# VH-VL binders against Flagellar basal-body rod protein FlgF (flgF): the designs that were tried, part 3

Target 1, 245 residues: Flagellar basal-body rod protein FlgF (flgF), of Caulobacter vibrioides (q06171)
Amino acid sequence: MDNALYVGLSRQMTLRRELDIVANNIANANTTGFKVEDLMVRTEQAKPAKTLDGSSPVKFVMDTGVARNFTQGPMTKTGGDYDLAINGMGFFKVQANGGERYTRDGRFTTNPEGILVTQAGAPVLDDGGGQITIDPRLGPVTVGKDGIVSQGAIRVGRIGLVRPDDLSTFAKDGDNLYRNTTNTAPQPVTDAQIHQGMLEASNVQPVIEITKLIEIQRAYESVAKMMDNTAELSRSAVERLGKIN
Short names: E, the ipSAE of ESMFold2; O, the ipSAE of OpenDDE; V2, 0.75 times the mean of E and O plus 0.25 times the DockQ between their complexes.

## First folded at step 1 (VH-VL)

Design E12 (framework fv_lerdelimumab; at its last look DockQ between E and O 0.17; V2 from the best seeds 0.00; counts 0 for: pae E 15.3 > 2, placed apart)
Fold by ESMFold2-Fast, scan of step 1:
Structure E12 (fold): chain C 245 residues (1-245), chain A 123 residues (1-123), chain B 109 residues (1-109)
Amino acid sequence: as target 1 above (245 residues)
Amino acid sequence: EVQLVESGGGVVQPGRSLRLSCAASGFTFSSYGMHWVRQAPGKGLEWVAVISYDGSNKYYADSVKGRFTISRDNSKNTLYLQMDSLRAEDTAVYYCAKDIAAAGLYYYYMDVWGQGTLVTVSS
Amino acid sequence: SSELTQDPAVSVALGQTVRITCQGDSLRDYYASWYQQKPGQAPVLVIYGENNRPSGIPDRFSGSSSGNTASLTITGAQAEDEADYYCNSRDSSGNHVLVFGGGTKLTVL
C-alpha cells in the first residue's frame, strides 16, 4: 500500500472512532449520570536498540483508548423519594449480574420485596455490602446527606459511597455502570454528600459535541477525497505502465 | 468568579531556565484542558502548549517543542510551564487560558484567560 | 502551510457593518474561533464553533465560514469594538495543535 493511503486509512479509522464516541455522547446528553467520553491517542517511541552503526529505525506504537471525564453534571430537583444525587466524587455500589458495579445514576426504585434497586433491578448496596430493604409499613423514606436511610426514627441502612484511587481503573460495563479493572477495592468516601429528591444530569455539553461531530465529518470527507485521488492516480499509473510494457 | 493568575515571569539571560505558574480558582480545575499562549511586545498571539484535564496528553507548538514542558497539579489547582534553553525570541507576555470544554479531554476554545506574566530574555 | 492569514488592519464607520476574514487550509475541516484584544488587556473569546457566542458577547458579533475562509462580522460597529481581532483554529497536522492568525486591527471611525 502507498504510505499516503495507509496514513489516510489509519486517520479514517481514528475519525470513525471519534465519530462513534461523539455520537454516543450526543445520544446520552439527557441520560442521568452519564459521563462524557473522548478519544485518547497515545504514542510510544520504541527504546533504542543497540546497533553497530548507532542508527536504529524509530518505531511508534499507537495505543488508542477512551478517556472519561467524571466531572459532576448539574443536579436537577425531581422530588422523588428514591431519586438520589451525589455531590462530590463518589459512586453508588450495586450488585449487578456478573458482580459488584459502580454508578452515579441515582434513579432508584423499590422492587416488590421492598429492596432498593436500580431501574434494571440491581440491588443498591449499603456500606457493609448488603441490600437495603424499605418497609412500606414504616412510612416515607428519608435519605440524609451522609447516606443514612431512615423511616421515621428507624435507621434502615446507609447507602455506601466509594471511589477508586485512580478513576481510570473504572471501565464502562453496560448501562451507566462501571467495573473495577484492578484487584484494589474502591475506598469508602466520607467527603461526598447524597441529596434526596435530586438527580445528576449528564455532563455532556451538546454545543461542544455537535461542533466536534461536524468537524469530524468534514475531516472524514477530506481524508476520503485525498484517498480517492491517491488511489485513482496509483491505478492510472499502473495501468499506463502495464500497457507500455 | 472564574480567575486565572499567572506568576513567575521576570528577566533571564539566554540559555537559562524559568518556570511559570498559573493559579486557578472559581471552577473545577481538574475538569478542563489548559493552554499557554504568548505575545511578544507589539506582536500577535502565539499558541504555545496544551495539557489535557488529567495531564495524560500534552502538545506543543514547534517553536518550543523540546525546550518547554507543560504540567499541572490538580490537587493545587495550578498549571505550570517549565521553560528551558530560553532564547531572545521567547520574550513575551505569557497567558494561561482555560479550555471551554468542561467534560472532554480538551477542545481548543479558550474561554477564560489570565492577565499574563512578562518574560524578558536578554543578555 | 497551516498558518492562518488575516489582513493587518481594517476600518469601519460607526454603526456600519465590517467583516474580518481569516484564511487557511485547516478551515476546510475545523471552525475558527475569534478573540478580541484591547491594549493592555487579555484576549476575550467572542465567537467559537463557527457562530456561537459566549455569555456576555453582544448579538452584533457573528461568525461564518466557507471553504478555506472564516469570517467575523460586526453589524452596527460601536466605538468599544475598536480592538485587535485574532482568528484561531486547529493545525492541519492532526495533532491537537492550535494556530493563531496574525491579527487584524479594527479602527472604528
Scores: ipSAE 0.623, ipTM 0.846, lowest interface PAE 1.8, mean pLDDT 87
Fold by OpenDDE, look of step 2:
Structure E12 (fold): chain C 245 residues (1-245), chain A 123 residues (1-123), chain B 109 residues (1-109)
Amino acid sequence: as target 1 above (245 residues)
Amino acid sequence: EVQLVESGGGVVQPGRSLRLSCAASGFTFSSYGMHWVRQAPGKGLEWVAVISYDGSNKYYADSVKGRFTISRDNSKNTLYLQMDSLRAEDTAVYYCAKDIAAAGLYYYYMDVWGQGTLVTVSS
Amino acid sequence: SSELTQDPAVSVALGQTVRITCQGDSLRDYYASWYQQKPGQAPVLVIYGENNRPSGIPDRFSGSSSGNTASLTITGAQAEDEADYYCNSRDSSGNHVLVFGGGTKLTVL
């Protein structure tokens, strides 16, 4: 009986966390560059880097036991000169939170100083770790698939596109940013392409998440019932023992 | 105490059908996935099928797919295995087993087993 | 379907340590569980996951995994440990199919 209560409590805790994750997925279904998350539950048969059912490979965030699916999100054409999307595995480099951070959110713009920045105002870094400055006098900006930023015949810089050797080393750092948790710098990417005038949509599938939500709720109710039944059985057992003595 | 008691085994001819039952007690049956596992005489264990806690999901070994149907009645705390088109190679002791994981988790660890019921398919 | 392979028989002296190994491609992706079966009895879960013991299982039983292998270790084998041991895991296909190893007969000398 003790085991049942323990299992029930543990399951309730994980279900609550799962609920939070699914809710967050749903909330970010329309967030540019967002990657769907899942919870790693201990004692599952699936080893790390697999989904709960083991059908899809995932990368895990080291903190909180969250698995993140880094599969390619849909590419949406926006026509924005500073909208960039990555096709393939890679991340944009940005300067935020006191250091180098990484993002798949290519909603970029220029600040009053002409510096290429995220919507939050974080500078987008070039391949050398420097800022990219746009001079409006030089004409429209063109970003090649290789990340080269040009204004007319002038090369302004190259978008920093990098990826870690192990995606599990990237931790979520808020505001659609990732932080490298290791001392090894992410490496430049050459097998992914940058698309100007496009944004990567989230890879969240709302229908799937809603289904998960329903399942989580049903499971929670089931566990609650289990715990109640176990408690009642325990009480009854104690009462019976009391009557015998 | 968690208990599982299988029944319904017997001798049948090839091509016939048989329905096994597993009566569960001592735990909240409706909260756990359930398995069938069989063991031919003098042979090893063979996983047969699993059903989720609410019966919404069912999975089968290739050897029984299309012939066997796993089901459950949570109101009766009973697991079932409908075996159709029985073959000689289906001869085995059939065990029902409780999954360790509650409420839809697919851990697929079988922490409690019944004593089994013998099914013999012979002409 | 994926297969799990075990040595058909191993022996251990009383009080000594023995390791039973299970090998299969699915073990790269999934943890194994181990079941003890004595003659005429139903199987008993002894180890699951990385190294989890169900209640009632002695602490001399432990589990480990490496690459495409999983191992059950009995540290200080007792006479009552003589039994057949089966490993189990999910099929590599991810279709929620389980597979057992062929079993290992452990003899305690």
Scores: ipSAE 0.313, ipTM 0.736, lowest interface PAE 1.4, mean pLDDT 90
Fold by ESMFold2, look of step 2:
Structure E12 (fold): chain C 245 residues (1-245), chain A 123 residues (1-123), chain B 109 residues (1-109)
Amino acid sequence: as target 1 above (245 residues)
Amino acid sequence: EVQLVESGGGVVQPGRSLRLSCAASGFTFSSYGMHWVRQAPGKGLEWVAVISYDGSNKYYADSVKGRFTISRDNSKNTLYLQMDSLRAEDTAVYYCAKDIAAAGLYYYYMDVWGQGTLVTVSS
Amino acid sequence: SSELTQDPAVSVALGQTVRITCQGDSLRDYYASWYQQKPGQAPVLVIYGENNRPSGIPDRFSGSSSGNTASLTITGAQAEDEADYYCNSRDSSGNHVLVFGGGTKLTVL
C-alpha cells in the first residue's frame, strides 16, 4: 500500500510536468516558428540541456527536460518584404542576450539606422557575423533563396543559415530564441532555402495537443482514484489494528 | 501488427553492389526515423545508418561512409540501403529497425526490428 | 574512445539477481539502451533511456548508470532470460552515430 501511494504521487508529478508542456504548446499554436515540445524522458538518448541557471551535469539526475519537434511548420504567405521563412533545416542567426542566438522566427524589420532586426530589436547576422544594413535610397529589398540580400543591382549582404550537429544542443532562451549549449559552433546550411514574403507558422497541431491534454487528465484522475482507494484501505487497516487487544 | 520485412540479400562478389529493401506496415512509416543494423555471422551487432522521418538527414557508421546510401520512399512505406563497393567484411545479416520516437528528433532507440536479410560477400 | 565494453559472458542461478555492465566514455554524456537477442532471432529493446521499459518487458528488468558505466539488472532471472544482451549508445564524438557493445551472453543455471 505505501509503495503504491509513493508511486502514485511520483506519477502525478510527472503527469503535471507533461500537462505544463502540452499547455505551453497550445499557448504557442500561433507563435511564428514555434516548435512543439514533449517530455524528454520518452524521446531523447542524450541528457537534457542545462537551463541558464541549471545545476551541474550529473548523468543520473535530470534537472529539466523538454524535447522539441523541429519538423517544418506550415509556410504562410504574408507579402511582407522583411518576412522570411526557412524551407528546410536551419536557423537564422541573431545578436541577442549578450551573444549569438538562433531562431526560426523570420519576422524582421529595420531599425532607425536601417539595420535588419527582429521584432525585439536584435540584429540579424549575415554569414560572417556582421549586421545587415538596408539603405532606403536603394529601393525595395529582395532576399533570394540562397539568402543574398539585394536592393536593385546592389548586393547588400547574405543571411546565413546554421544548424547544430545535434538539435538537442539548442536550448530555449526566451523571445522565440535558442542558445547553443555546446562549444561546437553550428554549421552552415546548404540544403535549405529562404522564402521572402512568407513566415513559418508554429508546428503545433492543436487537435493533437488537446488529445494529449485529455489523455493526461484521464491518467491523472486514474492515479488520483487509485491513491484514494489505497489511502482508504490503509486507513481501514490502521483502524482494525487499533482494535487489537 | 507493426512489421518490418527486409529483402534483397544474397551472395555477391567483392566490389559489386546490392540494394536492400525494408517494407514497413502497421504504423505511420513517414512519422519515424529508420535504422539499419548488421550482424556478421557469429559476431555482435553493428549499427550502420539512420535516416530521418522525411529523409532530409542521413548518418552513417565510419565503416560504411562513402560506400552505403540509406534512403526511403514514404509513398511506398519502404526503406532502402544501397551498398556499393562491397567487401568481405560487409558479410552480415542486415536488420532494419524503427526508431521509437516520432518526427524531427534523433532518439536512437530501436523498438521494432525486422527478421533480417543475409548478405554474403565472397569470391 | 568510441567503443562500449561488455563482459563476454555472465551466469546467474534461477531466481537470483544479475547485473550486466557496459562501459564507455560516451556513457558519461549519453544514456545506454539495452537489447536482448536469442539465437536465430532479431534483437528486442528491453531498456531505453535510463530505466524505461517498452510495453511487454517484465518489471524484473531495470537499468541504471553511474559515471562511464551503464548496467542492466535482472532481479529474478528466469530460464527465458537466457540470451545475448547488447548495450547501445551514441559515439563519444557526439555525432549522430551509434555504437553497440560486444554483447554479453547470459546463462541461467
Scores: ipSAE 0.000, ipTM 0.412, lowest interface PAE 15.3, mean pLDDT 80
ESMFold2 (binder alone), look of step 2: mean pLDDT 92; pTM 0.947

Design K01 (framework fv_latikafusp)
Fold by ESMFold2-Fast, scan of step 1:
Structure K01 (fold): chain C 245 residues (1-245), chain A 123 residues (1-123), chain B 108 residues (1-108)
Amino acid sequence: as target 1 above (245 residues)
Amino acid sequence: EVQLVESGGSVVRPGGSLRLSCAASGFTFDDYGMSWVRQVPGKGLEWVSGINWNGGSTRYADAVKGRFTISRDSAKNSLYLQMNSLRAEDTALYYCARDLGYYDSSGYYFDYWGQGTLVTVSS
Amino acid sequence: SYELTQPPSVSVSPGQTARITCSGDALPKKYAYWYQQKPGQAPVLVISEDSKRPSGIPERFSGSSSGTMATLTISGAQVEDEADYYCYSTDSSGNHRVFGGGTKLTVL
């Protein structure tokens, strides 16, 4: 009787969460280094003690999570000295939001002090956790595949690439950044290469996401209609029974 | 009434590809998840793959992950299974099943099944 | 890999109680379901969520689950109940659907 309404409410909550995720994917379809997200749905049941009516009650819990697809996005050549892309699984380290953060967005630049920074002005960290300072007087910068930053014969630093043991431990922290949610530091990466003059595009497929958005809206309306129909049938049944009385 | 009709089963050689289809009718297709379940003739049931109501989430058994792709088409009320790199072990009757598993608080189970379509992988 | 374990066969006389067990490590936290399959036919759900009977399933079918073991009980088994019975559940992650190996019920 009310079980259909309970199911409908649960589905509406899940659809709202999926709508938010898909909308965010669409908003970031052109964001350098962005990784597409999808909703994961899991049901967990708990079996409490037996009741006096001779049946064991079962508590039913619906759990939702977000799965982020870290599959490499398309690479594009820009020719910019400070545009960097990672070929392989690794992350740049930056100093932002009160701590160390991680990103695949290699749209870097220098600030007036010569420090290598993100578009938001956050310093890019070397393999030792320090800042990288570029001296304009030493000429053009070259970034090697191993992350070594040089100006001519002078080595000015090495861009540190890291990877967590479990990618699911990285949580989004604005500005295309990830924060480490564990006490285990990400480990240095040696099997990924840095390409200067290239950027990694988003791995979002806009057509797929827009299709999902439309389908979520349809499903939400379908569930709402099902709930309305269930309520109307219940009211009709009550009215008919009242006439007998 | 709810009906699920599978098609596309055939004899293929190892390493070949095949696409299975399932036509659904009698219910609002995009309100339900769907799954493929296979059965070697005379043997037990094995879940192969599942897809949620809008195609935004897919799941695969370890035995087929990376080789099979599940998809759906809401406009055609159809479910598909693209099978690549087929092996002798993939020989089975493939069932299409309506899956209450992804968004239903009533639990993760199949309430309606098709009659199945036979896939034979032989050299 | 996560498995649901069933006996390969169970035999009872007509009118006697048949009991088919299913064991798995995720069953304390996950629902068990039971499917009946007769030769040449698609499976039919006979018990949902450990103990619930779908509409149209005879009252002689019942289910229970305790700890790592779920049980399908057929009280007063009939010859028409001869079939293969499969338990079904999800693994601990909820991401994989798993069937037991099946139990052939013989009523003679």
Scores: ipSAE 0.000, ipTM 0.390, lowest interface PAE 15.5, mean pLDDT 81

Design K02 (framework fv_latikafusp)
Fold by ESMFold2-Fast, scan of step 1:
Structure K02 (fold): chain C 245 residues (1-245), chain A 123 residues (1-123), chain B 108 residues (1-108)
Amino acid sequence: as target 1 above (245 residues)
Amino acid sequence: EVQLVESGGSVVRPGGSLRLSCAASGFTFDDYAMSWVRQVPGKGLEWVSGINWNGGSTRYADAVKGRFTISRDSAKNSLYLQMNSLRAEDTALYYCARGYDFWSGYYTEFDYWGQGTLVTVSS
Amino acid sequence: SYELTQPPSVSVSPGQTARITCSGDALPKQYAYWYQQKPGQAPVLVISKDSERPSGIPERFSGSSSGTMATLTISGAQVEDEADYYCQSADSSGTYVVFGGGTKLTVL
């Protein structure tokens, strides 16, 4: 009997996690470079009570993970010299949070020292892992499709684009950044281009996320009613047994 | 990424009380069941207590029922163990561990452990 | 009280196969898990749900469960595998967590 309440609590917990993910997607629908997230639930033969009758039902396990959809978002022209968008699958490298981090958010600027940085002040790294320094005395910056940063005839550096062999190894690390969770370094890519004066928008589709939100709310209400009915039946049974004895 | 750090272990006399804390980081704390597992120096592991994701359900080993109380504060990413009426046999290194989640209707393992905090009960 | 029984020690030569057993009446109905613990360190999960190897655990580790006995197998044991190994499961009701007494593996 108690097992039905535990199953209900498990379902409510999964729905709560899904609700939080969908709410976060909606909150970031207008965040540059944001990638939509979804809850992953895996199925397998569960053995919390291995069947001795020879039956082996397939059950959903409480193994919840987050899948991130790295599908490219729409590109918006801004005209900003330091606004960069990636066309294709690649990531900018930045020095943040004590190490190398990766991002699709190309809203860059320069700090007082002339270093190319993110809005949070993290240095953007070149293809060699060094910083890119812009000299304001040399005039406007141009960034080529191959990532070469120039001021007039002077080559300042090359913005390096990388990607992991497996995108699922990238974990969120705040500030629209990703952390590599493996010992294998992301590799340089040549099949992606950088577009100066453009930003990649979120790939969130608000209508789809709002639909998911409504479905989750309805599912949560359904589970809550099931649990309420189960508790009420238990209470009623106890009351009836008390009347008899 | 996932880190669990225990604190609060001390030397106490029999019949005394002690409160252990575990600070969790690197994961969504309120998504996981948490447990306390102890180990007497030089001996084996013994499960002490578990708590579900929201603190609404708790379980205790027979050896500690009525004396220990497990609790959590998800806003602070913290797990607690209030130990009352301590006995010499409660002397052990107490580990904070992520799991075992019977409350979800599915079992999970103890996939991450802290370094432990030592509790000594002696006269 | 329900118990999981392990041999107190197992010895093998480097490169040989080590087998550590865990017996308990509830194992036909409950999953077995295996943990490695080196002196002064916290336990590390090496086998999940009878036979699943977690990411990062060497291929030489494997697990199985049949009837009232679960087995941890280390094929081609190495010196760094010297440790205490604990099996873990639940009682027949699935209410309480139970650990085996531990097995000290020596690789000589």
Scores: ipSAE 0.000, ipTM 0.380, lowest interface PAE 17.6, mean pLDDT 81

Design K03 (framework fv_latikafusp)
Fold by ESMFold2-Fast, scan of step 1:
Structure K03 (fold): chain C 245 residues (1-245), chain A 121 residues (1-121), chain B 108 residues (1-108)
Amino acid sequence: as target 1 above (245 residues)
Amino acid sequence: EVQLVESGGSVVRPGGSLRLSCAASGFTFEDYGMSWVRQVPGKGLEWVSGISWNGGSTRYADAVKGRFTISRDSAKNSLYLQMNSLRAEDTALYYCAREAYYYGSGSLDYWGQGTLVTVSS
Amino acid sequence: SYELTQPPSVSVSPGQTARITCSGDALPKKYAYWYQQKPGQAPVLVISEDNKRPSGIPERFSGSSSGTMATLTISGAQVEDEADYYCYSTDSSGNHWVFGGGTKLTVL
């Protein structure tokens, strides 16, 4: 067995994951609130194979993770009463997947009970962790920059915005939702504004992602050719040994 | 033994919809990218759509983009093609094919026998 | 239309060498694959990654790629090799997979 072949197989798996991440970024270039992702690769130096020429320690890919760029995407004016965008660093809170989840996707609506929900039907939570109920009889909804939801003179509630101390603690949990992976609750945000009638677009830069896709595909082909060369060398060596025998 | 079995082909009217299925067996379905390839009877092969091993990436030929949706269900070892707004030129035998063990290789190493879709008034 | 160009037909006598070409702008940077299709059957991969022969494919099949042209070579063609042959690679952008128009091989 050749360590170079093992390293090649590991690189193919890593490139496959990176290719999928980049392709997923491209697929979500027009998805509201989507945040661009990159592969994080962790490596560890392993004990070197014993060779007569004293080869250097081989680095192995030990694990891979996803790094997410939370840079704000451009905002688009839609005019929808329940379309909300956050200007600044913060997240909407929703009740989904058995717990509290976080999102930048402000495409909201009301259910038949008048509860403010995501497109998937998950309730949007107020600053106290409760639901926001809109009464259709009271007329159109106004959402202020501070998150206060009103119908005419009636204050219906306040949309809660939160931010974790460390953005790396937010892990993806389905459609544009993030899960807090720690025991430390995200903190209320007061320095971000909500804009009604606007949606935050993806922060994907398609040209950059397409360039990465092409580069990864070339790397994949290079690794495949390298593995082919290794297999041919092994086959050639077996053939030479057979002839000498 | 790798097996791919397509189903769902039928006669439909222009503007109609149809869903094709491909049942995979004999390999770890999750580890492979999959593609749909079509062939008008008596004509050549045309790549239609592809999906990555985890379903996170999809590609479509220009002729079907916006009308067809490829998807997969790893729990059922199945590949799907949802075809909407069908046109006469979509009439073809539709093959399910497996990509080689790494994404982007382009090698379609195993094929099903195909399922016939006829779009006719 | 096709991004990969193949001759529509090639004819050889039994035992002669058949050569089927495939031209495309992506071929200097992307692998070519070759498929054999007999009437009423699904395609079979006969050459992968320019010049690799899959297990079970006879030694008489070989492939090469140089510049914008890939070539499938069948050395000592046999009657059983009569089929349609398709090259497969990417379009010029490298982002979409495309088949050549196909070549009907006749061995008479």
Scores: ipSAE 0.000, ipTM 0.380, lowest interface PAE 16.9, mean pLDDT 80

Design K04 (framework fv_latikafusp)
Fold by ESMFold2-Fast, scan of step 1:
Structure K04 (fold): chain C 245 residues (1-245), chain A 121 residues (1-121), chain B 108 residues (1-108)
Amino acid sequence: as target 1 above (245 residues)
Amino acid sequence: EVQLVESGGSVVRPGGSLRLSCAASGFTFGDYGMSWVRQVPGKGLEWVSGINWNGGYTRYADAVKGRFTISRDSAKNSLYLQMNSLRAEDTALYYCARVFEYSSGWPFDYWGQGTLVTVSS
Amino acid sequence: SYELTQPPSVSVSPGQTARITCSGDALPKQYAYWYQQKPGQAPVLVISEDSKRPSGIPERFSGSSSGTMATLTISGAQVEDEADYYCYSTDSSGNHYVFGGGTKLTVL
């Protein structure tokens, strides 16, 4: 393969990844707590590596990955007793996937034992790392702005909110959960508030994602045309050489 | 106590650009989302754009998307609206408004006096 | 595009109850807000989250929401309540923020 076709294939692979990410963002535009993602690509570094004697330097993309925007999404009313939204930068703690995990998705419920759980059945943790148990005999639950869970005058627990020093250390771990990738525990936050009867919507801006989708499709077509033109020029050169006698 | 003061409104030609500013005081600016709402004289209110408390999430009305850019500088307690490719339909009094912190849906609890933008043709 | 529908005008005598309605398909899942605007003045939030009165708003103002309709009620309307009233909410996606067309309240 010549260099132009190699570059074209690499660009098509990157565009396909961008397309997948944008498509996933659009699919999750209405998913509670979903955080928009973009392909992360570090600036291309031209390395003067002579892979063949006298050959031109080959350029490589040095770093790729997915970046996540943890910006707060709009909040929507549900009226559900166990629907919770966070106003500010903080995360709910849950016990899932063999350890402590973090989420912005506040669609909670109670299990048959009265434990406050996620939709997947993972227990929601209090500020001390324990479970929160709701007693149905004590009547309806209220959650205060500070996370205190009460039934009437009885305090049953406090939902703890935490934040890592660096949000980039949170990695996706399925089911709208994040895993801490460092040995430094997330710290409690007091500058965020909990709203009962509300859910945080996705921070996806559908019009922006649709615009990106169109741009990616156009870029993909341009690369495909470039590759077709390069292949035709190569065929023409071979044809010309074959008729040189 | 809470004060929002808009500035930057003027008369511009169609296709021109204009930047509006809003100076906030009397509250912790960085804790609140902010918005721009416009009103054609004698007509109703129209939401234009909003920005959340940390500036990472922005939203625009369809009529201005791609032409207007909302931004904030929390160190200066200031909100901005960069308006490009202005049309006659953008003629309005532009209000700076604070988003009510303890509520969803970007409602506004305090408004400035407004700054008049006139796009003449 | 999503729209909130209000009557263009409502007229009551002093001391009567004024009711201003706001209709929208997303109101079962989105909060409604009510703004009062007097000529030459900026709007004032009079009801938040369907039914909550901000501090400083007279007790005669109340709100409710049922199904696709939100209602602003002014019990014992006074001449000083003459103003344009706007409902405000979001569409079903939570991303498009819209005002109703406004209702002119006349208290005569």
Scores: ipSAE 0.000, ipTM 0.445, lowest interface PAE 14.4, mean pLDDT 81

